# VH-VL binders against Probable nicotinate-nucleotide adenylyltransferase (nadD): the designs that were tried, part 8

Target 1, 199 residues: Probable nicotinate-nucleotide adenylyltransferase (nadD), of Chloroherpeton thalassium (b3qyz5)
Amino acid sequence: MKKIALFGGSFDPPHYGHFALCTLTRELFSPEKIILSISKNPLKGSANAPEAHQLAMAKLMAEELGKTGPVFEVSDWELRRAGFSYTIETLRHFHAIEPNAELLLCIGEDNYQIFEKWKAYQEILQLAHLVVFARSGTQGEQQSSRIIPPERYTWVQLDLPLSSSDLRREIAEGQDWQAKMPSSIAAHIAAHRLYQNEK

## First folded at step 17 (VH-VL)

Design B4 (from W3 with light chain D30E)
Fold by ESMFold2, look of step 20:
Structure B4 (fold): chain C 199 residues (1-199), chain A 120 residues (1-120), chain B 107 residues (1-107)
Amino acid sequence: as target 1 above (199 residues)
Amino acid sequence: QVQLVQSGAEVKKPGASVKVSCKVSGYTLTELSIHWVRQAPGKGLEWMGGFEPEWGETIYAQKFQGRVTMTEDTSTDTAYMELTSLRSEDTAVYYCATGSGSWPYYFDYWGQGTLVTVSS
Amino acid sequence: DIQMTQSPSSLSASAGDRVTITCRASQGIERYLGWYQQKPGKAPKRLIYDASSLQSGVPSRFSGSGSGTEFTLTISSLQPEDLASYYCLQYDSYPFTFGQGTKVEIK
């Protein structure tokens, strides 16, 4: 069966943590496509990049990842929508355009621990297989196994101490940030003076 | 069983601020998503805002944007709602509300309510 | 914002009567609607979630129906303890919005 992985985020900015997660997804699941779905952030402030730059950087990320195979693409569907966006709506969208594909929904451990609080979480499990990227091993997985059947998720251990929030602060403060992302993305940030207003 | 115990009634003058507390017991705050609902005397229920677990963010009704702040202290399992620049029409009973189950958990547990009276 | 229009605003009925309360949403909200009962001087209590699912411990005389934009709460045989105000709440999208309420009185 055709597999399509969904990796959601604002990518604001992208960093090698995102690259590691995407690379592992490709190697572990061999999906036909990996969609970088740019999340609309309705609570964003002046410290965030404008959405056009988030899209541009996500495209640079997809280009860099695609050097070893053209399975990556970017979706701006969430950005084009009005209002708050729930994951169930995004999954329904991709299910409608790829009804014969198995959808893999890539999420972090923090979201896994509260997954039962997500809007329509039972329908999410019907539409997608969860891929959970976590720094913790068996302890975190055991804590949540009661409501998500084992066949509906895959637990992937990965501990990379990188965060877009920390990077935005580091860029604003003039810290050494360029080594945490590919040079093409670092050049884009520098050329457009992104994140300079986060003091 | 979740219990929500709110701070006592307040009398405030226009232009002041009020901070209502909501102490959680039976569960920890990290297990819950706290929302705030108010009701002016003789009027209906009005949602003010609450924590959205999927986004990890607090969402405020636009009417209160800029005047309301909702915070949580997980060390004391206490949620707070602070409303500033009070007006007479802010006179209401303020409720905290939540649910312990899976989605949709809105709202099977309510605090007893806190009357805030704004008068000169 | 999604407007929830509740009807009627008040009603008076005899014990044993079947009563219905309706909510209309200004846009489709699928089944993401709850019904709440509020007795005088008390906090609200959830009766129904997901339009038609009865909360545990709520008497079976309460039922909900509808999807999309039109929803009803039905009390099949009104009891004296059902004297209360009733509210619908949509939770399809933020901001969450209540209907304006229906005050139910016993004749």
Scores: ipSAE 0.717, ipTM 0.866, lowest interface PAE 0.9, mean pLDDT 89
Fold by ESMFold2, look of step 19:
Structure B4 (fold): chain C 199 residues (1-199), chain A 120 residues (1-120), chain B 107 residues (1-107)
Amino acid sequence: as target 1 above (199 residues)
Amino acid sequence: QVQLVQSGAEVKKPGASVKVSCKVSGYTLTELSIHWVRQAPGKGLEWMGGFEPEWGETIYAQKFQGRVTMTEDTSTDTAYMELTSLRSEDTAVYYCATGSGSWPYYFDYWGQGTLVTVSS
Amino acid sequence: DIQMTQSPSSLSASAGDRVTITCRASQGIERYLGWYQQKPGKAPKRLIYDASSLQSGVPSRFSGSGSGTEFTLTISSLQPEDLASYYCLQYDSYPFTFGQGTKVEIK
């Protein structure tokens, strides 16, 4: 069965944490495609990049990841929709496009812990297999209600201390940020003065 | 079992602010998604806003945007709803509401309600 | 915003009667609708979720049906303790919206 992995996020900005997750997913599951699905940022402010730049940076990320094979794609489907969007709607979209594929939904441990609160979570489990990325030693799998059947998820340990929120703050404050992402993305941020706060 | 205990009735003058508390017991606040609903005397229920776990953000009804703030204090397991620039039409019973279960958890647990009266 | 039109606004029926309350959504909401009962002076109580799923502890005389834009709450044999106002709530999308309510009285 064809496998298609989905990574949702704003990629605002992308960083080596995103790269590590994508690379590990490719190694572990050998999916035919890995889709970077750009989500809307519901709390858009001056600290966030405009959607056009988020899309541009996600494309740079996909290009860099794809140097070892053309499995990475970017989707702006969520950005083109009116109103708020839930993961179930994104999964229905990709299921309709690829009804015979196994969808792998890649999420962090924090989302796993509250997964049963997500809209239509039972349908999500029918449409996709969860790939849960957790840090070493957390044992967060035990904190869930155990409502997610073991055959519907794979637990993957990855110790990675990077976040886009921290990076946005670090860029605004002039801290060391450029080494935390590929140079093409760092150059894009610098050229367009993204994440700079006006005093 | 979730219990939601709200602060007592308040009388306010127009232009003032009110902050209603909702103390959670039986669960920790972080396990819940607190929403706020009000009901003017003799009128129906009106959703004001609530926390969306999938996004980790609070969503406010547009009618209250700019006047309402919903916050949580996890050290005391207490949620708060603050409404500013009060007007007489804000006279209502204010409820906090949630659910302890899976989606859809809207709303199998309600606070007892807090009457806020706005009069000159 | 999704408008929920609830009918009737009030009704009066005898004990034992079958009572039907309807809600119509201004756009499709799939099955993402709940029904609530509110007795005088009390907080609302959820009766039905996902259009037709009965909340634990709610008497089986209550049932819900519908999907898309048209929904019904049915009380198969009205009891004196069912005197209350009833509300539907859509939770398909924010902002969540209630119907305006139906006051049920016993003759």
Scores: ipSAE 0.726, ipTM 0.869, lowest interface PAE 1.0, mean pLDDT 88
Fold by OpenDDE, fold request of step 21:
Structure B4 (fold): chain C 199 residues (1-199), chain A 120 residues (1-120), chain B 107 residues (1-107)
Amino acid sequence: as target 1 above (199 residues)
Amino acid sequence: QVQLVQSGAEVKKPGASVKVSCKVSGYTLTELSIHWVRQAPGKGLEWMGGFEPEWGETIYAQKFQGRVTMTEDTSTDTAYMELTSLRSEDTAVYYCATGSGSWPYYFDYWGQGTLVTVSS
Amino acid sequence: DIQMTQSPSSLSASAGDRVTITCRASQGIERYLGWYQQKPGKAPKRLIYDASSLQSGVPSRFSGSGSGTEFTLTISSLQPEDLASYYCLQYDSYPFTFGQGTKVEIK
């Protein structure tokens, strides 16, 4: 069955940690495509980039990833909707357009730990297989989610020291941040003076 | 079992601010999503805002945006709701509410309520 | 915003009577509706969630039905202790919204 991997988030900004997640997902599951679903950023007026720039950077991310493998797509579906989108809504959307595909919902361990708090989490589990990325050394797998059957998720150990939040801070402070992302994205940030304190 | 204990009644002048506390016990605050609901005397329930764990954000009703701030102190397991620029129409019993179970947990646990009276 | 229209605003019935309260949503909310009971001077108590799921500890005389835009809370045999105000709540999307409430009196 055709597999489609979904990554939700703001990717603000994208960094090599995200690239690692996507690359590893590709290697482990061989999806036909990976979709980066850009979420609305609730931090309006903060040091976050405008949605247009988040989308642009995500596209650059997809382009960069595309150089190494299967098709990466960026979806602005969530951005076009009013308000925030629940994951179940996003999954329903992609299921509707790709009804014959197995959806792989890629999430972090933090979200895994609170998955039972997600809207319609039971339906989410029916619509998608969870791919859970956890930092090495976390015994998260041992904490078998009382609610997620083992056959409905795959635990993936991956250390990701990078954080978009940290990057935003580093950029604002003029630290050395450029090496933590593709040059194309760094150039975009620089050209548009993103994440500056004057915002 | 989750218990929510709120601060005592408040009397405020128009234009003043009020900060209501909600102490959590039985569970840690980090395990819960706190929401706030108010009820004017003799009126119905009105949702003010609350934390959505799926998004990791506090969502406010537009009616209160700019005047309300919901915060948490995890070290003391206490949630706070601050309402500024108080008006007579803000006179109400304010409730904190939450749930300890799986979604939907809205709302199987409630505080006892805090009466806030705004009068000149 | 999703508006919840609750009816009736008040009703009076005798012990043992069947009582029905209705909530209508301005748009489809699937089954993401809860029912709450509030006795005088007390905080609300959840009776029903997901339109028809009975909250633990709630008497079986309470039941909920409906999906989409029409929802009903039913008390199969009204008891004196059921004197209270009842509210529906949609939690399909933010902002969460309550119905106007129904005051149930016992004759």
Scores: ipSAE 0.889, ipTM 0.948, lowest interface PAE 0.5, mean pLDDT 94
Fold by ESMFold2, fold request of step 21:
Structure B4 (fold): chain C 199 residues (1-199), chain A 120 residues (1-120), chain B 107 residues (1-107)
Amino acid sequence: as target 1 above (199 residues)
Amino acid sequence: QVQLVQSGAEVKKPGASVKVSCKVSGYTLTELSIHWVRQAPGKGLEWMGGFEPEWGETIYAQKFQGRVTMTEDTSTDTAYMELTSLRSEDTAVYYCATGSGSWPYYFDYWGQGTLVTVSS
Amino acid sequence: DIQMTQSPSSLSASAGDRVTITCRASQGIERYLGWYQQKPGKAPKRLIYDASSLQSGVPSRFSGSGSGTEFTLTISSLQPEDLASYYCLQYDSYPFTFGQGTKVEIK
């Protein structure tokens, strides 16, 4: 069966942590396609990059990842919709496009821990298999959800200490941030003066 | 068993503000998504806003945007709703509400209600 | 915003009667609707979630049905303790909205 992996996020900014997650997914699951779906959050403030720049940086990330295999795509479908992004709506969209594909929904451990609070989480499990990227091993195993059957998710250990929130702060404060991402993305941030701490 | 205990009744003058507290017990605040609902005397229920865990954001009804702030203090497991620039039409019982289960958890646990009276 | 129109606004029925309350959404909300009971002077209590799923501890005389835009709460045999106001709530999308309520009285 054709496999399509989905990574949702704002990629604000992208960093080598995102690259590691995407690369590991390619190697572990051999999907025919990995889609970087850019989330919409209308409440995000001036500390975030404008959506056009989030899209541009996600495309740079996909371009860099694709140098060793053209399996990566960026989707702006969520950005073209009004309001906030519900994951169930994104999954319904890609299911309609690829009804015969197995969808792999790639999420972090933090989201897995509250997954049962997500809108229509049971339908999400019918449409997709969860791939859960954990930063901690034993703690994550102890918090296994009784609600989510073990057959509906795959646990993947990857502990990388990188955060877009930390990077946004580091860029605003003039700390050393450029080594945490590919140079093409760092150049984009610098050229457009993104994440500057100005009022 | 989730329990929500709210602060006591308040009497305010127009133009003032009020801050209602909602103390969580039986669960920690981080395990729940607190919403606020009000009811004017003799009227129906009106949703004011609440926390959405999928997005990690608080959503406010448009009517209250700019006048209401909903916050949480996880160290005391207490949620707060502050309403500013009070008018007589803000006289109501204010409830905090949540649920402990999976989606849809709206709303199987409610606070006892806090009467806020706005009069000149 | 999704408007929820509830009918009737009030009703009076005898003990043992079958009572129905209807809630209509201004756009499709799938099955993402709950029913609430509020007794005088008390906080609301959830009876039904997901349009038709009965909350634990709620008597089986309460049932819900519907999807899309039209929903019904049924009390199969009205009891004296069912004197209350009843509200529907849509939670398909923000802002969440209640119906205006139905006051049920016993004749």
Scores: ipSAE 0.715, ipTM 0.854, lowest interface PAE 1.0, mean pLDDT 89

Design B4 (from W3 with light chain D30E)
Fold by OpenDDE, fold request of step 21:
Order: C-alpha cells, then structure tokens, then sequence
Structure B4 (fold): chain C 199 residues (1-199), chain A 120 residues (1-120), chain B 107 residues (1-107)
C-alpha cells in the first residue's frame, strides 16, 4: 500500500534534527513521499519568522531533502485556512486527496503523551498510523496511554538535541548556529535578518 | 475527582483590573486544560478563552483580546485570568472549567465561580 | 464565528412531561456539541457531549440527538429537580460558543 508520511509544524527554522526525522522515516517506512505541512505560528514578531519566510525555508528544506531521496512536498494548506487547524482536519484533507494511501502521522513524544486530548483523536487513529519520535533514554513508551492500540503506533528512538527555539535564540545572540542547518537555509536567514532582536 | 477552587468575589471600579485564580486539586495543572467562561447576571454563558493542548496555545475570544490574560503557575497548580480595563458590562460570575478525561473534555469540572462587580 | 441559536428561550412544563430544547448552528459542526445544565446559583454541569453521548452520572431521561446544524436535548420525563437553565455549546472550532440558553420552569 502506498504510504505518505506527514510532518506538521512550523519548522521555524528548519534544522538537521528535522532532516534526521525525515531521513529516518524514509528508511523505516519507505513512503512514497513526505509532506511537510506548515502550520500557522501563533507567535508574531521578531522571535518568529513571518509565514512567508517559514514557507520559503520549508521549501528549501524539501529541496535539500530531495537531494537524497524521494519527493518531499511542502503544503501550505494549513496556512491558507482561517485560524489554526486541528490535526484531524489536516488528515481529512490529505486523506481526501489520497484516499488509497496509508497516512503516517509523525509526531514527537510530547504530543504522543497528550494525544488523547487531541480533537477526534480516535478518528485520527483510524485515518493514520502514528510514528512517534522519542529521545533515547526516555520511558515514554512505558508510560504510553493504553487508549492507543499498539498496532496503531510505531515508537522510534532518536536523539534530537536540536530545537528551533534554541536556534532562534542562538541566532538572536549571534552564536554559532549555521552548522545546525543546511547552508541554503542559513543563507536565507542571514539575507533576511530573521530572528533578530528588536532594538 | 478534579476540584477547581476559585478566588473570592471582587468589587472593582471601571478601568481597573481583576485577577481571578483557580486552584486545581486531584490532578496537576499540567494534566489539565483550563478554560474560562463568564456569565453576566441573568444572562447566558460566554466563553472567554482557554488552553488548547493540541496547539500548545491559549486561545482567546476576540471580544476579550487585548484585555484578558490567562496564565498558569504549575508550582502551585493555579490558573489565573486577568481582565483589564474593566467596564460595567464585565460584571459577571467568572468560571474556570476543565476536564480530566479524553477529548472532548469540555467541560467535566467547573469552579464555583467568582463574582466580579464593576461599578462606579 | 459559529453562532448557536437556541430555542425556546424559556418553557414551563409539568412533572412527567417530555421537554425538547433545540440548538441550531450557523454552520456544520458535525457532532461537536455539548449540553449543559445550570441550576440557580450553581456552576454549569455537562449532560451530553458529542451530541448524543450521556455524561456519566446523568439520568437516562436526558438524551441528545442531531448532527450538522440541528441538535436537540430531550428530557423524556421532566422531574422537579430539572428546574434549571440549559445551554448548548459547540466545540467544533474556536471561539467556542454557547446557545442563548433555555430556562425550564416546573408547573
């Protein structure tokens, strides 16, 4: 069956941690494609990049990932919608356009732990297989909610020391951050002076 | 099993601010999503805002944006709702509400309410 | 925003009567509707969630039905303790919105 992996988030900015997630997903599940669904960022100002730049950076990310594997797509569907989007809405959207594909919803451990709090989480489990990325050494799987059947999720251990929030801070402070992402993305950030502190 | 205990009644002048507290017990605040609903005397219920765990964001009703701030102190398991630039129309009973179960948890548990009276 | 139109605003019925309250949504909200009971001087209490799911501990005389834009709360046999105001709530999307409420009086 055709598989499509879905990553939701702001990717603000993208970093090699995200790349590792995508690469590992490719290796483990061999999806036909990976979709980066860019979500709206509730935070505005210098701390976060404007949506246009987030989208641009996501496209650069997809381009970079495309150099080593199958098609990466960037979706701005969530950005075009009014307000924030629930995951179930996003899944319904992609299910509608790819009804014969098995959707792999890729999420972090933190979201997994509160998954039962998500809108229509049961329907989400029907529409998608969860791929849960957790840091090594955590007991997250042992603490998993029993409401999620084991066959509906795959636990993937991956050390992800990088975070977009840390990168934003590092950029603002003029620290060494460029090596934590592709040069194309770093160049974009530099060219547009993203994540700079307001004077 | 969740208990929400709110702070006592407040009397404020127009233009002042009020901060209502909601202390959680039975569960930790981090396990709950707190929302706030108010009710003017003799009127219906009005949703003010609340935390959406799926987004990790506090959502406010547009009517109150710029005047309301919802915060949490996890060390004391206490949620707060602050409303500024008070008007007479803000006179109401303010409730915190939450749920401990799976979605939809709106709303299994309610605070006892806090009367805020705004008068000259 | 989604508007919830609740009707009637008030009703008076006798014990044992069948009572029906209706809420209409300005747009489709699937089944993401709850019903709440509020007795005088008390906080609201959830009766129904997901349009038709009975909250634990709520008497079976309460039931909910509907989907999309039309919803109903039914009390099959009104009891004296059911004296209260009732509200529907949509939680399909933010902002969450309540119906105007229905005051139920017992004759």
Amino acid sequence: as target 1 above (199 residues)
Amino acid sequence: QVQLVQSGAEVKKPGASVKVSCKVSGYTLTELSIHWVRQAPGKGLEWMGGFEPEWGETIYAQKFQGRVTMTEDTSTDTAYMELTSLRSEDTAVYYCATGSGSWPYYFDYWGQGTLVTVSS
Amino acid sequence: DIQMTQSPSSLSASAGDRVTITCRASQGIERYLGWYQQKPGKAPKRLIYDASSLQSGVPSRFSGSGSGTEFTLTISSLQPEDLASYYCLQYDSYPFTFGQGTKVEIK
Scores: ipSAE 0.889, ipTM 0.948, lowest interface PAE 0.5, mean pLDDT 94
Fold by OpenDDE, look of step 19:
Structure B4 (fold): chain C 199 residues (1-199), chain A 120 residues (1-120), chain B 107 residues (1-107)
Amino acid sequence: as target 1 above (199 residues)
Amino acid sequence: QVQLVQSGAEVKKPGASVKVSCKVSGYTLTELSIHWVRQAPGKGLEWMGGFEPEWGETIYAQKFQGRVTMTEDTSTDTAYMELTSLRSEDTAVYYCATGSGSWPYYFDYWGQGTLVTVSS
Amino acid sequence: DIQMTQSPSSLSASAGDRVTITCRASQGIERYLGWYQQKPGKAPKRLIYDASSLQSGVPSRFSGSGSGTEFTLTISSLQPEDLASYYCLQYDSYPFTFGQGTKVEIK
């Protein structure tokens, strides 16, 4: 059965942490494709980049990843929907398109810890296999009080220090940040003066 | 079990602000998603806003956007709802509500309500 | 926004009667509907969630049914303590919206 991996989120901005997650996912699961599903920005006027730029940067990331293999795609399906999207809606969408594919939902440990709080989380577990990326040194799996069948998730230990929120702060403060992402994305951020504080 | 205890009744003038508190016990605030619902005298229930765990953000009803702020103090397990630019139409009982279990948790537990009266 | 149309706005029935309250959604909300009871001067109390799941501790005379756009709350045998207002709530999507409410009086 062919596999399709889904990464949801803002990727705002994308960085080498995301790059590592995607390439590792490819290595571990050999999916037919890995889809970066770009979610809507719920906070207008925040430190986040506009949706158009988030999409542009995601495409740049996919292009960079594509240099290592042509299995990466970006989806703007969530962006085209009215309001915010729940993960269950995204999964239903891709399941409808690829009903014979096994969906892999890639999430971070933080989301894993509160997964039972997600809308229709049981249906999510029916539609997708969870791939949980956790930082090293954590005991998240062992300490989890969640009611998730072990066969419904794969725990992947990976220490990734980068975060988009930290990067946004670093960019705003004029710190060294360019080396933490592909040069194409850094150039885009610079050219459009993204993540700058309002004067 | 979860218990929600709200602050006492408030009387405000038009244009003023009010901040209602909701203290949580039985669970930590970090384990819960707090929402706020109000009810004008003799009227129905109206959802104001609340925290959505899946999105990691507080969502506000459009009607109150720009005028309402929902915050949390995890050190005291207390949630707050501040409403500014008060009008007579804001006279209502305000409730905090939450759930402690899995989705859906809307809403297992309610505060006792806080009456806010706006009058000149 | 999803509008919830609740009916009737009020009803009066005798103890032991079968009572039905209806809630209609302006669009499909699957089974993401709850029913709440509010007694005078008290906070609401959840009776039903996911359209038909009975809240723990709620008497079995309460039941919910429906999916999509049409939902019903049924009290199989009305009791004097059931005097209250009842509200439906959709939690399919934000903003969450309540029905207008149904005031149930006991003859």
Scores: ipSAE 0.841, ipTM 0.930, lowest interface PAE 0.6, mean pLDDT 93
Fold by ESMFold2, look of step 17:
Structure B4 (fold): chain C 199 residues (1-199), chain A 120 residues (1-120), chain B 107 residues (1-107)
Amino acid sequence: as target 1 above (199 residues)
Amino acid sequence: QVQLVQSGAEVKKPGASVKVSCKVSGYTLTELSIHWVRQAPGKGLEWMGGFEPEWGETIYAQKFQGRVTMTEDTSTDTAYMELTSLRSEDTAVYYCATGSGSWPYYFDYWGQGTLVTVSS
Amino acid sequence: DIQMTQSPSSLSASAGDRVTITCRASQGIERYLGWYQQKPGKAPKRLIYDASSLQSGVPSRFSGSGSGTEFTLTISSLQPEDLASYYCLQYDSYPFTFGQGTKVEIK
């Protein structure tokens, strides 16, 4: 059946860790689309890029990933909504657009560990199959929530030592950050002096 | 099995601050999402704020924004609520509340309450 | 902010009576509503979550119904120990808001 993968994130900034996750998802699941859904964070401060730049960088990421096929697209649907948004609302939106598709919700292990605290998590499991990306030294099925059935998720181990938070700090401090992302994104950050206020 | 034990009653003058503690046992703080609710004498319950685990952020009711800070110390499994610039209308019983289960965990476990009296 | 309007503000009933308390939301909140009991001098206790799901350990004489904007807590046969104030709470969206409360007294 048709598969649509969803990556939620701020992509603030995007980096090769995000690229690795997206590429692996394409290879493992062969989805019709991979949607990069820009998360809204109303508590953003000077350490974060403005939403327009987050959107622009996510589009650059989708362009770089899509050079071998037009599978990647960016959604700003969450950005167009007021306030904080819940994943259940995003899933309902994409389910309404593609009611016959299998939705793959791609999340990190940290979110998986607290998934049962998410609003309407049982409905999320009805609407989507979880794809859980775990770092080295963790065993997802051994550390599973007591309540998520094994058939509702796929565990994917990928050791990625990159984070947007570390990268924002490294950019503010003038450290070696440009090699951790495609040059188009690094050029965008430099041209617009993004992240210079983080310390 | 979760227990929430709060610090004792306090009497404060207007303009002072108060910091109420909520010690968790039976679970670790990282397994829970602590919220704070107050009740003025003879009045109803009022939600003040709490931690939202999906977003990793503390959300405050607008009424208290700028005067309240909610923090957690995972090394002691203790949550704190600090309210500054106290006024007489802040006289209330302050509760911490949470749940050990899955969503919706609001709120099957409550602390015993801490009376804060603000008087001139 | 979602306003929760609870009625009645107080009631007095005999042991064995059927009691109903209503809570109205100022906008749709789906099923994301809880009911709480607070006995004098005590912390609140959750009775109902998701509008109609009974909390473990709560007597079956308590039940909840409704969705969207209209919700009801029912005590099918009032007992002396049910002397308390009762509150609804919406948790559909922040800020979470309580109803004003209903004080239930036994005649």
Scores: ipSAE 0.692, ipTM 0.853, lowest interface PAE 1.1, mean pLDDT 88
Fold by OpenDDE, look of step 17:
Structure B4 (fold): chain C 199 residues (1-199), chain A 120 residues (1-120), chain B 107 residues (1-107)
Amino acid sequence: as target 1 above (199 residues)
Amino acid sequence: QVQLVQSGAEVKKPGASVKVSCKVSGYTLTELSIHWVRQAPGKGLEWMGGFEPEWGETIYAQKFQGRVTMTEDTSTDTAYMELTSLRSEDTAVYYCATGSGSWPYYFDYWGQGTLVTVSS
Amino acid sequence: DIQMTQSPSSLSASAGDRVTITCRASQGIERYLGWYQQKPGKAPKRLIYDASSLQSGVPSRFSGSGSGTEFTLTISSLQPEDLASYYCLQYDSYPFTFGQGTKVEIK
């Protein structure tokens, strides 16, 4: 069966952690394509990049990933919608355009822990197989497996130290950050002076 | 069982601010999504705003944007709703509400309400 | 925004009567509707969620039905303790919106 993996989020900024997640997903599940679904910025009050730049950087990430293998796509469907989008809406959208594909919803452990609080989480589980990326040393699987059937998710242990939040801070503080992402993305950040503190 | 205990009644003048508290017990505040609903005397219920865990964001009704701030103190398991630039039409009973279960948890637990009276 | 039109605004019925309250949404909200009871001087209490799911501890005389844009709350046999105002709530999308309410009086 045709598989399509979905990564949701802001990717603000994209970094090699995201790169690793995508390449690992490719290795583990051999999807026909991986879609980076760019969500609206939930942190409007923070030093986040404008949505246009988030989209641009995501496209750069997809291009970089594309150099390594099969098709990486960026979707701006969520960005074009009014307000924030629920994951169930995103899944319904992609299911409608790819009804014969198995959807893989790729999420972090933090979201997995509160998955039962997601809108229509039962329907989400019907529409998609969860791929949960968890950091090493956590016992999240044992704690959260109470509501999600084991056959509906795959737990992937991956210790990735990078976070977009940390990167934003590092960029703002003028620390070394360029090596933590593809050079094309770093160049974009530099060229547009993203994540700088407004003085 | 979740219990929500709100602060006492307030009397404010127009232009003033009010901050209502909602103390949570039975569960930790981090486990709950707190929303606020008000009700003017003799009127219906009006949603003001609340935390959406899926987005990790507090959502405010547009009517109150710029004038309302919802915050949480996890150390004391207390949620707060501050409303500024008070008007006479802000006179209402203000409720905090939440749910302890899976989605949809709106709203199986309510505070007792806080009367805020705005008068000159 | 989704508008919830609730009807009637008030009704008076006798104990034992069948009472029906309706809510209409301005757009489809699937099953994401709750019903709340508010007794005088008290906080609201959830009766129904997901259009037809009965809240734990709520008497079976209360039931909800509907999907899409039309919803109903039914009290199969009105009891004196059911004197209250009732509200529907859509939680399909933000902002959440309540119906105008229905005041139920007992004859």
Scores: ipSAE 0.876, ipTM 0.940, lowest interface PAE 0.5, mean pLDDT 94

